# Designs tried in a protein design chat: VH-VL binders against Protein RESPONSE TO ABA AND SALT 1 (RAS1). Part 33

Target 1, 230 residues: Protein RESPONSE TO ABA AND SALT 1 (RAS1), of Arabidopsis thaliana (Mouse-ear cress) (o04515)
Amino acid sequence: MPNTSSSQSFTIFVDGWLIRHRYFVEQLMCASSLDETNRISLEEQQSLVAQFLSHCLQYYQEKFASVSLAGDNVFTFFCPPWFNSYAKLILWVGDFKPSLVFKLTEVSVADLTRHQKDRISSLKSETRRKEREVMRDFALVQQSVADPPVMLAARRVGAVGMVDGEETDLEEAMEVLKAGMAAAMNNADQLRCSTVGKVVEILTPPQAIKVLRTIGQLHLRLRDRDQERA
Short names: E, the ipSAE of ESMFold2; O, the ipSAE of OpenDDE; V2, 0.75 times the mean of E and O plus 0.25 times the DockQ between their complexes.

## First folded at step 10 (VH-VL)

Design j4 (from g4 with light chain S27R; framework fv_ebronucimab; at its last look DockQ between E and O 0.83; V2 from the best seeds 0.81)
Fold by OpenDDE, look of step 10:
Structure j4 (fold): chain C 230 residues (1-230), chain A 123 residues (1-123), chain B 111 residues (1-111)
Amino acid sequence: as target 1 above (230 residues)
Amino acid sequence: EVQLVESGGGLVQPGRSLRLSCAASGFTFDDYAMNWVRQAPGKGLEWVSGISWNSGYTYYADSVQGRFTISRDNGKNSLYLQMNSLRAEDTALYFCAKGDTYYLFESGAFDIWGQGTMVTVSS
Amino acid sequence: QSELTQPRSVSGSPGQSVTISCTGTSRDVGYYNYVHWYQQHPGKAPKLLISDVSKRPSGVPDRFSGSKSGNTASLTISGLQAEDEADYYCSSWTSYSTFYVFGTGTDVTVL
């Protein structure tokens, strides 16, 4: 059986994941549209939030596992084939920018308390700082490609006379690069999960459901390939 | 001084209920997630339940899910654990544990602990 | 709830270094940097020693250090002292369903 590449395996996972995701988005839509009289219980709201967050976490955990095994295919995760063309324009380290959650929160929740606003503001600042750190790390990894060993190797690619030791050096350099990229991706994904989770905990369950609905819908839009045909 | 003081422990029969309390002092109570951790005699630590800063979110270990209820009163700087349908395996020293942030998830470091209150479930 | 795996006991002489391992999975210790270490003396409440794999709270001696590689976190006690004789527990955040899990605990004895 042809060893399905890690990216292909992940793509298959995503297809199943999206089915479940649509279900959750529908649940979140329903829950967020209910009036006070028909509102689901607090426990049910909490459960829905937890389930959705777990669902999202599963995506990134599987991604991490796939990235770790991807080897040369790690680059595919920075421009994933499971994203549409629009999504590719807004990608930050392979997915949405964590700080986008704050904008989505502002759009989704109109009744934030002062205390919540203050905490969100603080979290926003922290998140942006961490985004910059991730970008710096990512940049450093990318810059390593321009390092003399890699450049020399690249120049020699196709040249008949690579000395046996140079191939090993190039391979090692590429492994370091791949590892660095995988690490950066993981850090970015963790930041995404953390940011969403923290926002949720700042909010009440009803507020969180609204935000998570918006996030869920966004994920669907980013992955919807049919929109490219229209 | 930052302090947590548990109370409400005792001897109870199986199937009965008990309510634990934890009084917090020396810190802004609503800035932190709070937790209950238990330790059976001669055994290790087991996380039991956690509650977010605003009581918006509660989580439970599978072993106590559906039987225990965690709650808090920020006005009284108090944490509670309502324990229903108690079992022999619930016998433990119950600790009140303060989270290091107001977030219940991820961080998970408990920087302040009470001395615990003993719960014994026996026929 | 699956516990994190720790050695049952570790021993060392005064002044020596000992290391306690905490092994989880790719979904907890291997995925997150939310591994914490606690010290518990007999009849006492646990005390936080290390947070977030390697952060040392104020008041904790520098002879305590934490690290992580793969699915295994480690607590190292350098310059072992008699007062270090205690039980040590690791913990980690795992998921929204399980939340926090503790290790099985390690009894550290100073010989």
Scores: ipSAE 0.816, ipTM 0.902, lowest interface PAE 0.6, mean pLDDT 91
Fold by ESMFold2, look of step 10:
Structure j4 (fold): chain C 230 residues (1-230), chain A 123 residues (1-123), chain B 111 residues (1-111)
Amino acid sequence: as target 1 above (230 residues)
Amino acid sequence: EVQLVESGGGLVQPGRSLRLSCAASGFTFDDYAMNWVRQAPGKGLEWVSGISWNSGYTYYADSVQGRFTISRDNGKNSLYLQMNSLRAEDTALYFCAKGDTYYLFESGAFDIWGQGTMVTVSS
Amino acid sequence: QSELTQPRSVSGSPGQSVTISCTGTSRDVGYYNYVHWYQQHPGKAPKLLISDVSKRPSGVPDRFSGSKSGNTASLTISGLQAEDEADYYCSSWTSYSTFYVFGTGTDVTVL
């Protein structure tokens, strides 16, 4: 009956994923509550951390599958309809910038040791370097489409009308661009997941729960569809 | 020299317990996640367990979950594996291993291995 | 069962190239670039040959190379030598539930 694109299917997935996400945010809020007599064990805290990280990975793996099927719709993942208007202004390669986690850690955790601070500082430098590499690789994909042989084929199509050989060259250039954009997004998403996972591992479970609570709440704020424009 | 030296292996009956130790030297032990990997005689490699630098996070293969406990003492540069409720299929050479990165999550390729300690579980 | 499938054995003559495959799923080998390769001679501990799909550690001969396409990673040994006769294993991170998994192993024989 009605056709469903890969981006429409992912939007449906996101709706279900957000229901589970609210559950996890509530669990993280409960685990970080002030009443120590009700606090879950350290072992249960580590389990909650692993479950939340798994939940986040599920989102990005489903996104990877959907982007691979997107065809001409791959561009919607760079400005996704499941983000609100405020969030779209601050996106980096379709989602939050990986290095944002360092600011969220600073705001959420007050008791970092010197050793933890040193490791976080080193990770921050590495993350910024990798962010630049993602952007460099994306720029190289754009350059490959703009190279003279491709541009000559595109100019020829525009000037002389459509002939079979020249259309094939342009179509191949567009497929290179789509594949490169999908690869850049996947690399960005892997950097997001890697950076959060490494920050969590530097932290103790109680510290990590505070950071993940903040991340989880931010994710809800970025995906509220009914953000009012006032 | 960078070294990992395992000990504590031996012959045990099914249902009994053993505790393996791994002594580390030549690197900053407390910065690294650590791992146990095993190999049954004539068989392939199996990752068993890993522990984060500060013991905050531990992970286990499904085959040992609930029976084995990984731990470390950074003051003694030592890694441990407490193996309870041993089964015949736990018979293997157990290696202590260090990744080329600090992290379990991205603890990458295991670049330093011990020579292993043999655990045999049989009646 | 292991999630990473390798051929049971591969053989080649000295000087030839051989390739060992390591097949996982779209959620591990196809998604991540955390595939690693190890060489193991009989009675010895494994030795790291390749990390992160294609990175060769210092001291590993440049005849060893790695690549990935889709859900399959590959180790290529160019210019096969007698000392390359050993077992070879791939590995990958998979999930926070399972963590690491090794491949089934490949026995390389130099004819």
Scores: ipSAE 0.782, ipTM 0.895, lowest interface PAE 0.9, mean pLDDT 85
ESMFold2 (binder alone), look of step 10: mean pLDDT 91; pTM 0.939

Design j5 (from g4 with light chain T98P F99L; framework fv_ebronucimab; at its last look DockQ between E and O 0.77; V2 from the best seeds 0.77)
Fold by OpenDDE, look of step 10:
Structure j5 (fold): chain C 230 residues (1-230), chain A 123 residues (1-123), chain B 111 residues (1-111)
Amino acid sequence: as target 1 above (230 residues)
Amino acid sequence: EVQLVESGGGLVQPGRSLRLSCAASGFTFDDYAMNWVRQAPGKGLEWVSGISWNSGYTYYADSVQGRFTISRDNGKNSLYLQMNSLRAEDTALYFCAKGDTYYLFESGAFDIWGQGTMVTVSS
Amino acid sequence: QSELTQPRSVSGSPGQSVTISCTGTSSDVGYYNYVHWYQQHPGKAPKLLISDVSKRPSGVPDRFSGSKSGNTASLTISGLQAEDEADYYCSSWTSYSPLYVFGTGTDVTVL
């Protein structure tokens, strides 16, 4: 059986995931459109929020597993084929920027309390700090490409064969690079999930449903390939 | 001093109800998620339930889902656990545990614990 | 999994180092850095010992350290003292039910 690449396997997963995602987005849309009289119970709202968050977490957990097994294909996850062209323009470390959640919250929720605003502001600052840390780490990993083993290999391109041991050194360097990139990706993904989850808990369930609807819709837009044909 | 004090434990028959209370002092109560953790005699720790800072979100272990209800009154700095349809396996020392943050999501460090209140369910 | 796996007991002499393992899955310990350790003396409430894999709260001696590799977190007690005799529990936040899972507990004995 042709060893399906980790990225291919993940793509297959995403196809199924998207079906469920559309369902959740529809549920969130419905829940957010209900008037006060027809509003679903608090328990039902909480359940919907929890299920959607779990759904999102599943995506990133599977991604983590795939990235960990990707080997040379780890690079594919930084510019995923499952994203459309528009998405690729706004990608931050392979997906949406975590701090985008705050903008989406601002657009989705008009009735934030002062206390909520303060907590969101604090969380925003923390998230941005962590984004910078992730970027620094990522940059360091990228800079490692210029390290001697890789540079030596590059210099020898077209020259006489690699000296004994150099190939091993290059392979090791590449493994370190891949591992570093995978780690950065995972950290970014965790930050995304964490940010969403924490924002949700600052909000009331009705408020959270509005934000999650927006996030869910965004995910669909980022993955919709049909928009590229228009 | 930061303190949690549990109360409401006792001996009850199976199928009965009991309400536990936890009084918090020494910290801003609504800045933290709160939890109940129990420990059966001679056994390990089991997370039972958690509630977010504003009561917007509640979580339960499967073992108590549908039977227990966690709630809080931030004005009274109090946490509660309504336990219905009690079973023998619910026999445990119940701890009130303070989260280290306002959220339950991706957290789980309980930095302050009460001394616990004993619940015994026996015929 | 309803519980994280810990050794039942660990023993050491005063001054020695002991390590307690806490094994979960790729959906909890293996994925998140939200592993915590608690110390519980007999008849006492648990006390937070280590948070977030390796963070030591104020008042916790530096002889306690935490680490994680793969699906296994570890608590190391260096320079074991008589007062360290207690039960130790790991915990992890999870994306599944239950929200928090505890380890089975480890009895640490000082010989």
Scores: ipSAE 0.780, ipTM 0.884, lowest interface PAE 0.6, mean pLDDT 90
Fold by ESMFold2, look of step 10:
Structure j5 (fold): chain C 230 residues (1-230), chain A 123 residues (1-123), chain B 111 residues (1-111)
Amino acid sequence: as target 1 above (230 residues)
Amino acid sequence: EVQLVESGGGLVQPGRSLRLSCAASGFTFDDYAMNWVRQAPGKGLEWVSGISWNSGYTYYADSVQGRFTISRDNGKNSLYLQMNSLRAEDTALYFCAKGDTYYLFESGAFDIWGQGTMVTVSS
Amino acid sequence: QSELTQPRSVSGSPGQSVTISCTGTSSDVGYYNYVHWYQQHPGKAPKLLISDVSKRPSGVPDRFSGSKSGNTASLTISGLQAEDEADYYCSSWTSYSPLYVFGTGTDVTVL
């Protein structure tokens, strides 16, 4: 019942999403370059921030829908063809690590207040704790394949072929693995989105536009096949 | 004691303005996003507006966009709702609410509510 | 703006269980775990009953539990008691504009 057309359809979605993403990055670059007297209004800045976050959220919601229909192709989303070769070396549960946003904030914003720094430091600790939870849950999902019944069935498939009953047990174990992998990836994606949203909310709109510009350029570079390094 | 106390409700005519206040105590007010939620008599709950901890981001339900303005004064631990161009359908008990997290974006689990202030818009 | 769909009313006898559904879309209830439940007695402010689908705040009895499947969240009241007679609302995060939506509300009657 699962087929590869779900991941192929998502790849096509990503092409359109990247076109919109380049447009948003241009808007963020323009907004961050304006001086104080020519800067767009606070309302316009808030709108740009909301639009960009909604655009990023649409990517992960469409990914979730695609993964839900993928079946066996859930494994493709952990090494996805819409990322370039070098980006794949740094993937964490199928995409960037949530705590990367704190480094990007440090390099993008020079005028954090003491209160903002304290809030970001606390959020960083919380995010790293949640990353460890995702990693633990992910490891438990991977370990489910190593359970003795699954390992015995897998050895028999490789050496002697499946017998009646063993094929059903292996299929059930694989369905548990696929569901667990999909859940782990969705939890990771939601942590990614939550962390960016919380960082933005700690920041003023002008500060957030600088961070989102940097995040947006990174999103593009991780998915831009034309810029893949040899 | 963690407490939210609304005030400023009353009877007003359509097209007029009213300003609601919410006094907060017992928690670090300036770390939290704050919200207004309303309930028309005999009806359900409706989220109205939210504001981030430093006023950097404000959000409104479509039904009040352009007419209502949320604000806060962190020095006075106070949240406000300026309601302009009031309509009969704005008649409701207005609650001030705090989420169980600092943020608007992640959660709308309102763990602390005031008792509300009644706004009646009638000719 | 959009409302989450709840049954208008449910009823049960003391000691029995009732379940209240809260149906949204694949973009809210079906996607997020930011689904919450509130209890409201007549003339009172709402009280947070369940957060994040299934988390029970301190002071909420164990007989209240929450779950989610697909686009539908559920609140279950086990061992129904007279004081559980109230209105119940679900809510969900939706997007960055607007933020939240409440359910239509369910009146629980204890027979």
Scores: ipSAE 0.754, ipTM 0.881, lowest interface PAE 0.9, mean pLDDT 85
ESMFold2 (binder alone), look of step 10: mean pLDDT 91; pTM 0.942

Design k23 (from k21 with heavy chain Y102H I111V, light chain S93Y; framework fv_ramucirumab; at its last look DockQ between E and O 0.74; V2 from the best seeds 0.77)
Fold by OpenDDE, look of step 11:
Structure k23 (fold): chain C 230 residues (1-230), chain A 122 residues (1-122), chain B 107 residues (1-107)
Amino acid sequence: as target 1 above (230 residues)
Amino acid sequence: EVQLVQSGGGLVKPGGSLRLSCAASGFTFDDYAMNWVRQAPGKGLEWVSGISWNSGYTYYADSVKGRFTISRDNAKNSLYLQMNSLRAEDTAVYYCAKGDTHYLFESAFDVWGQGTMVTVSS
Amino acid sequence: DIQMTQSPSSVSASIGDRVTITCRASQGIYSWLGWYQQKPGKAPKLLIYDASSRQSGVPSRFSGSGSGTYFTLTISSLQAEDFAVYFCQQAYYFPLTFGGGTKVDIK
């Protein structure tokens, strides 16, 4: 199955990405500290926010490239080997649910202004609407599994094999399914990035750093396999 | 009516400084990100700078980074562009542009000022 | 930086003609593309946002389509007031960037 080699390329990327990610999380932790000795300038805070967002964007860019350009198996991202068991419980279309950012914001920032709360509330409503749209599209793709080529193949599992032409039909059907899943995942990833970016813009840099810290830490927890052994 | 009215600009020598102003009316100014876009004579449009609603975030084109400073006064419904170390290549009509959303990114520019000519010449 | 390649640079057309302008992005920008019309001595005017959404007050003859890296602006039936320069703009990556422009002239 040629698909095993492609998942390895992204996995390799993630390993390197995580090293950088840990570094960023540490920086965010320091920047968010109430200790005056660790306080950084506003400009430095802005820079840190920008760099971290870029770092996060790189993850999704590479994810997209791996599927669309390198031909990696999109199915891998729906059951990622780099996620721990806990992460798999909260997976929404290949990653965390975009609206989770609002909960993370709520727990990270205690001093939101009324204006900020209103904007966040509005954004939350919009994000949830878009999540539903993504889910509808994704559901349509999932339903395609019941299409005749796939179902015929499923029925013949353990039987004499596929009739002439059926294999090609199945292959084509699978390609359509993969393409649909990739598209849905891409839309979801876009929504993730967009939501985080918008939340950041609603917040001051110090507030944003707190939220991004929480997001960064969450990502580390979701990928920590050592916790499963404990 | 939603409107952006610009002021400032003019003729300046290379190395000089200018400050552009943009006064907003007809909308809640602090609900929107603001931008500067310029157009050299007979040339296309070039995004120069953007600022978030609360001034928390600023972005610049590489061509002006370190020389230009975007700022806003929400109490005065005003946007500013401080231009230092001006160069001949900065000669252009400068436009104030309102984002169509609350955010600096993922937004188009739905309202424009009338433009202000900046000429940098020896 | 994201390069926006606009084509053609100029087009001569008659009233009633269908005109199509294309914009290509060097990277995927999803649907975060705007189209602007600029007349001589005037500020640009927003026509289309989010690749395909028509701005309020813009005639129905203007339409936008596309996603990812390829986008089009179509004027279904060119009118006398449509002779102008048109620009695309990506709104996804900083710095924000415009296409080089397309001049629509009367034939």
Scores: ipSAE 0.831, ipTM 0.918, lowest interface PAE 0.6, mean pLDDT 92
Fold by ESMFold2, look of step 10:
Structure k23 (fold): chain C 230 residues (1-230), chain A 122 residues (1-122), chain B 107 residues (1-107)
Amino acid sequence: as target 1 above (230 residues)
Amino acid sequence: EVQLVQSGGGLVKPGGSLRLSCAASGFTFDDYAMNWVRQAPGKGLEWVSGISWNSGYTYYADSVKGRFTISRDNAKNSLYLQMNSLRAEDTAVYYCAKGDTHYLFESAFDVWGQGTMVTVSS
Amino acid sequence: DIQMTQSPSSVSASIGDRVTITCRASQGIYSWLGWYQQKPGKAPKLLIYDASSRQSGVPSRFSGSGSGTYFTLTISSLQAEDFAVYFCQQAYYFPLTFGGGTKVDIK
């Protein structure tokens, strides 16, 4: 095993994280299936929500550290090996889109109050605007490396006897792109954490348990083996 | 216009109790999470507790867990801190605070009460 | 708990000087950081939220920058009313925590 890059180190972390994740999803499933007379206390529900959110924050904290150390490996986080092939087709900036949580909330919770619906509607609009800003900012970075002087240097890379100044220009352009990719990943992850946390806070603990169960189950499906067991 | 007006402080002996109140006006109180922050004389700031808009979630600093209880009454636009089993190290000015967002996390505190002194001394 | 370390603990400066205060988080907090000014006997006043966004009514000489674990507050040209104690605060996760403060004194 020759590779100890930040992406391989993060893959090892994810293996341990997924074991804990399955445990939490089981707890969320059990808590959401209990009837009124057997339901765990409100305090226990609040604790389960807090523990699951902390577990999710640990994932993103480790990801933040790994992306900051990625260097040339930052590109791997956009097509990550810790997701299965099916999941990679639906990713947005290396993970699923923050606004997906609103659809998951709608299918998971049947008893939103009008006040909660208004709060969620406002948050949804804010989240979609921020999603567009993340993509717009990244597009501006991509445009800056496509400026004519950089494109002239890039056209010459395949030519015999490449000139020294042109190689330096290409390296500078790649560093700008790498920094922009890391920034886009961090901004996207910040929005993912922000959106889930805000949705949970709008919801009651029983409602939040149902949403977090659905989110947790989806995360398992996006990371399961490519071939279904039969 | 936006105001947080506090009451309920004072002098109390160790082991005693106090209840702090914070009356809000000039904003839609029941859309906002609320917080308590304290500052011991000559010291820095310490976040004490926070409560979500509908009281569904409460959080506490480790130093006060089990002794303090945050609550709110949205019909009265009021925030409370019940302080039990008080200790000398709880001596501080206590501020209620509103975040710049509606939420407990991601928020900085943009509106503060005037502060209420709590002194715990034998 | 997320520890917030401010540096320096005090700054001696003259009117017109540029002052920079730094704040380091013990782990990544994205941009969820606020800066506060506090004068004796008064409640803290929010200057900067979201690491770099200026609160309404705050003079343009105050600016914030940074993300992740390293943040700065810069006062581009000190004024007489800027002599105070400054605090950073993380809003990433509970318990919310403040830096130890930086006192900006007149030379």
Scores: ipSAE 0.775, ipTM 0.900, lowest interface PAE 0.9, mean pLDDT 87
ESMFold2 (binder alone), look of step 10: mean pLDDT 93; pTM 0.950
OpenDDE, look of step 10: ipSAE 0.825; ipTM 0.917
ESMFold2, look of step 11: ipSAE 0.737; ipTM 0.883
ESMFold2 (binder alone), look of step 11: mean pLDDT 93; pTM 0.951

